# Ledger of designs, part 18: VHH binders against Dopamine receptor-interacting protein 1 (Dorip1)

Target 1, 310 residues: Dopamine receptor-interacting protein 1 (Dorip1), of Mus musculus (Mouse) (q4kl13)
Amino acid sequence: MKTLFEEIKASIKNNYNQDRSFWRPVLPWGGVFTIKAGRKAVSCTPLYVEIRLKNTCTIDGFLMLLYVILNENESFPRELSLHFGREFVDCFLYLMDTYSFTTVKLLWIWDKMEKQQYKSEVHKASLVIDLFGNEHDNFTKNLENLMSTIQGSYCSNWHCPTRVQEDQQRTISINPPQEIPHGNLIRLAVDELFCSKIELCEERGCGGLREFSQRVFCHGAPPFVVLNMQHWKPEDLAYVPYYLDLSDHKYLLEGATLFNKEEHHYSAAFQIDGHWMHYDGLRNVNLILLNKPPEFLLLSSLVYIRATEK
Key: E = the ipSAE of ESMFold2; O = the ipSAE of ESMFold2 at other seeds; V2 = 0.75 times the mean of E and O plus 0.25 times the DockQ between their complexes.

## First folded at step 3 (VHH)

Design b48 (framework vhh_3k1k_2)
Fold by ESMFold2-Fast, scan of step 3:
Structure b48 (fold): chain B 310 residues (1-310), chain A 119 residues (1-119)
Amino acid sequence: as target 1 above (310 residues)
Amino acid sequence: QVQLVESGGALVQPGGSLRLSCAASGFTFSIYAMRWYRQAPGKEREWVAGISSGGSTISYEDSVKGRFTISRDDARNTVYLQMNSLKPEDTAVYYCAAIRSFTMVPDYWGQGTQVTVSS
């Protein structure tokens, strides 16, 4: 039997550049999980007999992206197991490959989210879980510290102490272009974060110059990085670079999450073998091939994947 | 320096064949999808053919299906467009383009090569 990823690749080959749809739903919006009857205790009645998910678009695009990333390179499942846990990664891949999409979402909700991050209530024998909100609160802030970095610094005044700063990061935040469009803005922001630099020492009474080393990843370069784009407008999409250099590592554009303000709805775009697809859980057909930019959508997040060549 | 250099454009009679080549330099060719576009006089630039990074997926605009074949040679950093059964309607400047972004806007464009189909 073919995996879901192999079926998606086959669908791309059959429908490339015809703006055609994937034939099966993948991560449809929401979900219903029926609690399977089995052996029942003589006196035990559950409080609910099904789980209903709503407003799952805040995690659906990232779950789709995570699945694609895990299939891009045979080393990534092992590497991401260091961050997510091996049991999570194995279970996630199994559930996606068996089209168990509601269970995939429950795996994320219960294994990775805090209970207070979402609303849940029992209504008419259904446990209703509502993920209304934003992608950062519901997905990216719950990542293990994939992008944790360390940076050293030393001062020209040798009496001033050497510092080593470990910064825990789940995303890199990029401000939208505000005054005028600026080419390569994302690369400049990322380079500024990671480059070595010399600045006026901010230690009390120092007055010297402090040299900061190049920022490096604490746990090795992660398989992917996430840039929080704060809803860039469609006209600013020209400033999205295809690659980033993060220290000594090259990262290639893998995907994006997109926000429809009128619908309060998230979707995603991602590439497989260089073909871009648009994913939207609210469509009856969740995946379509992209031949033009997504229209009237705001850029919510960019996802870059580590290249094996650098 | 990034360059895409097209070649192979010529004057050819209806029913004839041409092979266009696009040589890439200054970037990692193998990770880009490659496309051919054309622009006829007085018309907007239109997409003609595409091939994915790695070459596994190929597509064509409806009017050229069965007549044109796109291929790539990553060892030579070159993409090709084999054009058969050429029609006067195929007369245009042909451009190659490299695409990596979900914006579907080409990251790099060639300068174009003129194809004229006429007696």
Scores: ipSAE 0.000, ipTM 0.309, lowest interface PAE 10.3, mean pLDDT 80

Design b49 (framework vhh_8fcz_2; at its last look DockQ between E and O 0.01; V2 from the best seeds 0.00; counts 0 for: pae E 22.7 > 2, grease 25.2 > 24.2, SAP .716 > .668, placed apart)
Fold by ESMFold2 at other seeds, look of step 5:
Structure b49 (fold): chain B 310 residues (1-310), chain A 120 residues (1-120)
Amino acid sequence: as target 1 above (310 residues)
Amino acid sequence: QVQLVESGGGLVQPGGSLRLSCAASGFTFSIYWMNWVRQPPGKGLEWVSGISSLGGSTTYADSVEGRFTIIRDNDKKMVYLQMTSLKTEDTAVYYCAKEIMSLTGEFDYEGQGTQVTVSS
């Protein structure tokens, strides 16, 4: 039997035009799951007979990207199972490959999100789950310890009241540089977060020099990382790097999520075998092969995958 | 057809322990939250504990938190409730329930339940 990923790759291979759509919808926005209860079903009041999902674009692009990443390298399902659990990875792939798209979203909502991260309400025998919000709260925040990093520092002044410090982060947060030179601002911001450095100690009256070690991944270099780009303006994004060095590991640009403020809607772009695809769960034709890399003027997040080390 | 079969109840003294079991069949077990609910004598159903479809999240009623532990085994299609430090207030018929969402207190249960009696 053919997996969904094999069907997508076959569509790319048979394409004679660069802007060709995929033959069927993948991860449509929202979703409906119809419940058939057993012979004896009891509720307090009222019974619901379906689940309806709304505003799922805050997870849809990333779920698509996760599927692509899991199929990118034979080792990635095993590696990601160490973070997400073997059952999750197996179930996720099975549901994607059987086109059970509403169920895949329910798997994410119930296994990876906490109840306070979403709103739900029963209305006219339907349970309505509303994922209105942003991608960080609904997806990136729930990636377990995948992207956890730590950086230590020490001050040369033996009498510094905060001589030894450690900074641990669960996500990778980068800020645009204060002064905007031309060039690759994203690379500069990443290096500011990850590379070792020496700075004047900020403790009042100290006067020492504070040495920061290289920032390292707490649980090993993950198969992929997500950079939250929502604070970055279009003028800062003239150059999106094809690769990054993160804690001595090379990462390659896999894709991005995009946010259209006028529509309040997320979409995604990613590459398979060097070919760029655009995914938009709201569109009837929701997976399209692009003739060139997308413009990242509406960037919400960047996704990088770990390169093979040789 | 959907089936949920509870077992493991019994008579126990205050401070004692019991482990309840629920065997599930006839539905796709791994996509449901599984719950324990109970019905004390002469009272309505009350929710006790829930566990997410793959076991990543567990929740407990305030009255049992720290004393009860919910566990699931998707390979065997089983859910368990490990009860410790039992109190007379825990006396009830305990039911296993499947639920897509637990936010409304609505439960889809099929079994006859298992009686837990905590008495000196």
Scores: ipSAE 0.000, ipTM 0.260, lowest interface PAE 14.8, mean pLDDT 81
Fold by ESMFold2-Fast, scan of step 3:
Structure b49 (fold): chain B 310 residues (1-310), chain A 120 residues (1-120)
Amino acid sequence: as target 1 above (310 residues)
Amino acid sequence: QVQLVESGGGLVQPGGSLRLSCAASGFTFSIYWMNWVRQPPGKGLEWVSGISSLGGSTTYADSVEGRFTIIRDNDKKMVYLQMTSLKTEDTAVYYCAKEIMSLTGEFDYEGQGTQVTVSS
């Protein structure tokens, strides 16, 4: 009896396709996949002999982060298989482990993106696939059902026309204030979104007090969360908290995605042993220590991983 | 030891519809791209459509785009081709074909084929 991994490995070894990503330990920008015609097959007129990927920065950082997350805890592959599908998770891990990076991007494109989200055309025997766009459409939209939250509220006035209310969010968006130059601005913004509170009811003529419950996850606490930072510019990455308490669940900082507004280019950063390590698919150097981000780099998102309870 | 068994072909008038089926056995179906290819009378093999291993992506030849739909069921090890608005030019023997990744139109296949005839 073979496992799925063993059969995938045997199939890859027996095919005539070449993934040119083998020489890099982190995902490069773009990719090239070359097809060899050395297999036993009935041939029709081929339209292309290679695939070229462009503008993959919209998914590259998240694919790297997903790989790291899947390797952090033995329960995470199982939990994420319930969302992505077991076959997808198994194939993804195998391809990442073998540095088959162009192939893993094609797996994402073909099995997780809608056809209308990317442009493809054949030019001089090359199929060119262009992923120009944004991170949400190309990647994080797939996480909406995993990370959805709901907050209830009720008014103390029995005659309030909107006495009981619910607010469901499919994304987690944080907007840290800029007016406090020293302090943990992100934690304050997260607490404002998630914590219970009591406010004056805003219904006209009501005058009651509205009690908001703690915001909770609709489908249980996910193995990781992505916080949309709305391209926030920190003075120093030290302002990013190492842990957050989200609905009484402790989450630890895993990394971030970064946006270069002038170049319309995404990169990522990993929190390793208390240090920020910068990843950029356009660089030949792999990871670089990032102490203070240059002014042109904005926080696109923060990624936190659920802590295991002991 | 791979086997692909096509069925569902027949005679249909222009503008009609047919659904072709392919039953696969002897290999791990869910890791392979599946394709439909056809051979018109007196001509070479022509690629028609492809579907990714998990069914999340489909591709079509320009001549059939918008008229044909490829579907797969990994639990049943089946691939289907739903054909609508059929034209006389669609007359061919249709084969299903496996490939680890459908990228060029070169295939490993073992099917016997199913005849589709569109005539007025």
Scores: ipSAE 0.000, ipTM 0.269, lowest interface PAE 13.3, mean pLDDT 76
Fold by ESMFold2, look of step 5:
Structure b49 (fold): chain B 310 residues (1-310), chain A 120 residues (1-120)
Amino acid sequence: as target 1 above (310 residues)
Amino acid sequence: QVQLVESGGGLVQPGGSLRLSCAASGFTFSIYWMNWVRQPPGKGLEWVSGISSLGGSTTYADSVEGRFTIIRDNDKKMVYLQMTSLKTEDTAVYYCAKEIMSLTGEFDYEGQGTQVTVSS
């Protein structure tokens, strides 16, 4: 089992030169979209003449990861079209490939987010859209058709008032163990969520045994999964597993999103052409080859891709 | 969309045997208890047997215990009812039912059922 930091260290050792051939479109933080009135639209003036995007780091890292994932395997654009819609995937790739960065963020905001997920107002003839907040609220919650899982359970006591239960999760949140076991804490926490088990029923006065089924994906095993790691403390994260088994499919570590608490700012780490990169849309140089594990950054999410068979 | 398709019924003499099959689709089969219910001629539905999601627990109505065996195959998404020592009282339309996740143990059945007729 390899940790995320072990992967970064291996990348540092194996990259003796800084080959630029693998660089791809890279999202900057924020954005401005200027509205041009066409000749056919001269009869009306708009309420605003531009759109300004602020605090987009809550979606930028995941949008970069989505672009990387869509380019990992020739089949993934078709597979992900089943979850995002074909028009979205086609437009997303086109806008990224043509460096239409503000427009691709507007695609996400208007096609995938609901109005209550962000603030907007018109100020001095600009529509300002402010994505300040939590990246899971602004991105991951919109992946429910991809990442929904379900687990059923029943109690052996026919008189149990909660005999049959169903637990549906719309995203995948991995909670730290209550007790501190030794070993790979992340793998153990994933198994606690996904694996079948039999436990004493917790219903007051019941005394039965509760059988939990294996947790399964509601819409089949997706090309990638996002694990929400926001409840983990830094001291609990000794190792990040290189692979996971989820519902009888193998998943490989693709990347992570990271949070700088002092700046209230998200960034990401992922691989491009076998090299680990740190993406930070706020910096003048948005994409940097990782030469050491990122310092002072908290883990926000882990992203895994489904391994291809044979 | 839940679909349950029953088969395997027929005409059999008292003391005979039949195996009923139920093909399930349109839901996550492996997390639900599955049941057989039956409707005798001119009567309401009667619960027959149930099997837990992993197959570790089986339950039977008193009238069929010891004669019927419920079996599931989660890989094939199938439920079976092996019936032996059949009696004329077992004559009914048999339905496969998914247990609804509720405190009342209600059943959801959708199929046409399969007719079992026991007569000499």
Scores: ipSAE 0.000, ipTM 0.154, lowest interface PAE 22.7, mean pLDDT 76
ESMFold2 (binder alone), look of step 5: mean pLDDT 81; pTM 0.822

Design b50 (framework vhh_7pa5_2; at its last look DockQ between E and O 0.00; V2 from the best seeds 0.00; counts 0 for: pae E 24.0 > 2, grease 28.3 > 24.2, SAP .966 > .668, placed apart)
Fold by ESMFold2-Fast, scan of step 3:
Structure b50 (fold): chain B 310 residues (1-310), chain A 120 residues (1-120)
Amino acid sequence: as target 1 above (310 residues)
Amino acid sequence: QVQLVESGGGMVQPGGSLRLSCAASGFTFSLYAMSWVRRAPGKGPEWVSTISPSGGFTSYADSVKGRFTISRDNAKNTLYLQMNSLKPEDTALYYCAKGTIFELQPFDYWGQGTQVTVSS
């Protein structure tokens, strides 16, 4: 697979040159990749002559976000190469820079997804790859080792049978607010997860107090974090904080992914100069300024980029 | 690789003060309770003090209560013991230890120790 991607990169580099027309790429929904004959003339009918992608909305927003993140700071490609592999990062950047969007989706599918995570079938000489599903299985599962956190807890009662415990999480998940929406709900929920605290020990018959340590990243502070927002309501987008402090590092709001339950469709919104810009590849439109929280779109995830220290 | 490096010991007269430090590396310091343990010449080890992972709870041996203060700086991976009103009986080699005396297993990752001598 890596050999194939190296050949694709070399071909595009030598034969394709297109001016960049936007700071944020706009990936169309789906895609079609035409298979050309190899170095040897084909004499038999191939099983398929093209690859057609469907329901790519589960990865499209995150691929756009990953490209922005990689271009935000010179250190980020190196840091993310330790997680994704240097060949992947180099190929990804090259394909995005050359507007090879269907090929970059195939790079993600073949290099980062397992076969069981997507459906594929041959139909009328086309290999149809269907990414119907959710963002976690198709994209953010790949970030688990990058964003893993651990929190310790210690009970004041030395007779406690679970005196010392550790809670390791592979994802950062924030539950929907139980309270009326306001500007601090997301920050309070993040602080509840990350900050140190003392609570009554929940062990039966213990009666002690349990100290929870500050939650820390297992592999250092990542270049970006994805907060899984699960079932948050559309109006919550109006109350998203522009920065978060996570484990003594400042993170700045980059964007969000949004979910339309009725259409089973994901879209995204980007923070550009303090404004929310909506992206929806299915509707074949450019980024659109959001003047109010979108109706019928649930907040699926929030993406924050680690700030550079001054 | 877990490492603990104690420092700050020395010779002091009765009634004097010393501050011990322990630099920790090789583990996530902020997730673990830390202890000070001492061993006087010809005696077994004696637990001195324990601090919880975030510093919310501290405990002290009766012999040092009111005189010693345990603290930690999780940003610097450093454990401290402020020793005031030192007595000849406090003369010992002081060890930094990961964990607490109240666990079923003995302290792990003891440091090399730092000598405290209280003499007239």
Scores: ipSAE 0.064, ipTM 0.600, lowest interface PAE 5.2, mean pLDDT 79
Fold by ESMFold2 at other seeds, look of step 5:
Structure b50 (fold): chain B 310 residues (1-310), chain A 120 residues (1-120)
Amino acid sequence: as target 1 above (310 residues)
Amino acid sequence: QVQLVESGGGMVQPGGSLRLSCAASGFTFSLYAMSWVRRAPGKGPEWVSTISPSGGFTSYADSVKGRFTISRDNAKNTLYLQMNSLKPEDTALYYCAKGTIFELQPFDYWGQGTQVTVSS
């Protein structure tokens, strides 16, 4: 039988009218998992009979992106199994391909999130799990074994109290440049984080020059990277770079997550075979083919995938 | 264990050139500044040049500015000193050192040295 990914690709190919939507809902916001009689010992009265998920948009877009990424290259399931675990990757793909969407969200919550990352309580015989928050806290923070980087630096001032430093980052957050250069602000900010450089030492009273080495991935170049864009304003996003050079590998723009402030709601955009799609779990028609690459005016995160051809 | 091995010294006429090399092992070379220090006969150590970990910043003693060039190749763990327009006062035993002149100590982090002799 066809996988969900194959169904989506077939829908793109067979779109003859102006209906630019995928006919089946994927990863609807929230979810309910019903606990059937006989799953537990009969002599024990169950504390709850269902699990209800709320505010899941903080993980839904990235779960959709992860599914697309795992299907983009035959080697990526094996590579990502080294970071996520083989059982997780196999279960994730199976659950997505069998439309078990509430269950795949529970897989993420139980296998990858720690209890303090979300709120839960039993209410009227339902276990309610609430993922209110942001995508960083609920998803990208759990990618540290994939996204960790390190950069060393050295100050020329003999008396600098922090003369030799190492800076380890567990995720990749980029900030808008303080000055307003022409052109590609995102590329400049990425280079500021990753490239070697020399700056005035920021230690109070030091006055020396600090040299930074190139930033490197602690566990090797990952199959994909996530750039957290939390501090960017729409006017600073004139365009998004098609590719990045990181750790001597070329990374290609795969997609993004978007944030609607009025709804306090995340959505995602990504490409399949060069066709851009928009995913929004709150909508009944929640996967839509776009006429052109999205404008990233509501950007939350950018996702880049490692090219198989250098 | 840190090891520094200097080479490339020799005898040369005034105005000549030499290139010194220093092979480094036992530490992550690219994270440390490196220096050249020399000791002339009957004199104490004299700092010659320092280069930053990436090679982007260099500094020189006044006596060698414009004539000597320090460089490094982090892929080969090697430090270099190109010496041009050599003078008799450049005659010395040249040492490769881990760190800046302000971190140099009489420890095993100094190489054995390579002799440079500038004489008619």
Scores: ipSAE 0.000, ipTM 0.131, lowest interface PAE 18.7, mean pLDDT 80
Fold by ESMFold2, look of step 5:
Structure b50 (fold): chain B 310 residues (1-310), chain A 120 residues (1-120)
Amino acid sequence: as target 1 above (310 residues)
Amino acid sequence: QVQLVESGGGMVQPGGSLRLSCAASGFTFSLYAMSWVRRAPGKGPEWVSTISPSGGFTSYADSVKGRFTISRDNAKNTLYLQMNSLKPEDTALYYCAKGTIFELQPFDYWGQGTQVTVSS
């Protein structure tokens, strides 16, 4: 029995020189899950008989990306099981491969999100779960066991009250440089966050130099990283780097999520074997092979995967 | 040289119908997906519909689903859009394009387009 990933790859091979879309919908926006009652009599009316999901685009793009990442390297399911749990990874892959798309969204919601991260209400015998919001609140903040980084710093003045400091970040958020010439601004912003540096100490009357160590991942170099890009403008995005050096590891551009402010809607773009695809859960043709790399004018997040050493 | 020429637009009352045509030349028409895109006054481009090279698969924007039908005749190198139950919000300049929507950026050369106006 072929997996969903194998079907997508087969579609790419058969249409390498054509502008063909993948004709089977993947992770359609929203979803309905029907709760099946048992055969014996129920002594009371159930509170709801179905679950309806709406505004799921805040997780759909990343769920698609996670599926692709888990299939790109045989070691990644094992590595990610240490962080997500083996049952989650196994169930996620099974549900994706059996086209159980509403159920895989429920898996994320119930296993990885806290109740306060989404709105829910019973309406006319349906439990309605509304994921209206943003990708950070609904997805990337739940990745801190992978994305946490730490940077230490040391002041040259032995009398400095804060001579040794540590800064821990739970996610990787980069901001566009202000008052910087156009160019590869993303690489500059990443280097500002991750690279070692020396600056004047900010303590009153100290006068020493503060040396910042290279920022490192708290749990080792993860199989993938997500850069949150919420304040970037189109003119800042002329150059999206195809690779980054992070904590002595090379990371390769896997994909991105995109946000259309006018429609309040997320989509995603990603690579499989160097071929770019676009995913949009609101479209009937929701997975499309692109002729060229996308223009990242509406960037929400960038996703990079760890390169294989050797 | 790829050439796409749209026709069939006009003025129609709400609830009416129009059929748009797009004559294609300069490439092997039957090997490519084809799309319709529209631009309303004061708005950016909006994808309307896409059809696979063989015509076996079609897709539509939610705003037109059930009312519009995309089709193609590979023997005549012609793309069609049947537009039924037209609404004032369908008023726009309609373009055909070679390929899928992500090859169609704002201000790309879509030809002159054909104007559809829906008004009382």
Scores: ipSAE 0.000, ipTM 0.092, lowest interface PAE 24.0, mean pLDDT 79
ESMFold2 (binder alone), look of step 5: mean pLDDT 84; pTM 0.849

Design b51 (framework vhh_surovatamig_d1)
Fold by ESMFold2-Fast, scan of step 3:
Structure b51 (fold): chain B 310 residues (1-310), chain A 123 residues (1-123)
Amino acid sequence: as target 1 above (310 residues)
Amino acid sequence: EVQLVESGGGLVQPGGSLRLSCAASGFTFSNYYMSWVRQAPGKGLEWVATIKQDGSEKDYVDSVKGRFTISRDNAKKSLYLQMNSLRAEDTAVYYCAREGSYHPNYYQYMDVRGQGTLVTVSS
């Protein structure tokens, strides 16, 4: 890790191996990085002179969101350093601030992803890294320890075989109610997951009442949460609540990631002044207003930032 | 369609000279760093030399410094490698390669290397 951060910092100061993304306003899809360290004499012949990234849409939206989150509050870089590591957070901010976008993706790939999560091969003097896959394996899996929650429950029937239970979740997944056409569906689904409740115990032959405690964060309220939105329709983007109360902590809407099923392509949207601004690194580097999302653009995730006291 | 076409290779005696050329098409040549890489028989690819977009900076692997000179002509969309004082160890297929990209969003669609030109140094 330390060796990687030292190499990245050294490479930025080198005219031949500088990130070709510098002076871009947002992260582009993919990227190319030229290698100067390999050009100077080492005892072995370099197999490649550049690194080329493909299919980075699985991480691009989340890297953009992470940068916004880190700049939202002075305490967030410190809090997220406890999870990601201080050297990672410092290097990430430096690379984003200097428009070193391909290098920041390499930092994520080499520091936070496992080799089995991506394909790499040398082709025509380029090391090609392909991130084709899904957002969870390539990005949000790293958030599991940050966002984990636990909910306790107990049954009123003392003969119940599962009398005292706890349910620990590493991710926050929100499934839509299939039969309700519109409204505060996301808030209702989130409340169903987090709020205390009393239900008939489902244990076979029990007949008792099971009392569920409020779901709480295992490691304290994180600076942000990612809600995994399974099969939510594009039109539901209009009904996303501006704030959520999660375990007595207020969270404010920051953005979303979107999935184009026809193209197997991820993009993102940022909530700006009540409007969704679309980010798609494959087609354009600028944000555009998303007035009415097309049918094929599914809501993949929602990102909320913890509200800080004044 | 991005194309790089190398020429100028051949058989030469030790101590001789050759000039390799690379003709580029299908992209804005003046926006890219360009490199020469080589592959000796039974060996992996070895980087040889790189030149910046405007020709202001040049870099070489230590084994060829003082013997090889990389240059470019942006008006003609051509890259060159002047090879002097050739040694048996310089025997390889030489490839013209494009480094970096004008359009990061389209990096995946670019061909970074030509078909190569064979250089044989022997008596």
Scores: ipSAE 0.000, ipTM 0.118, lowest interface PAE 18.9, mean pLDDT 74

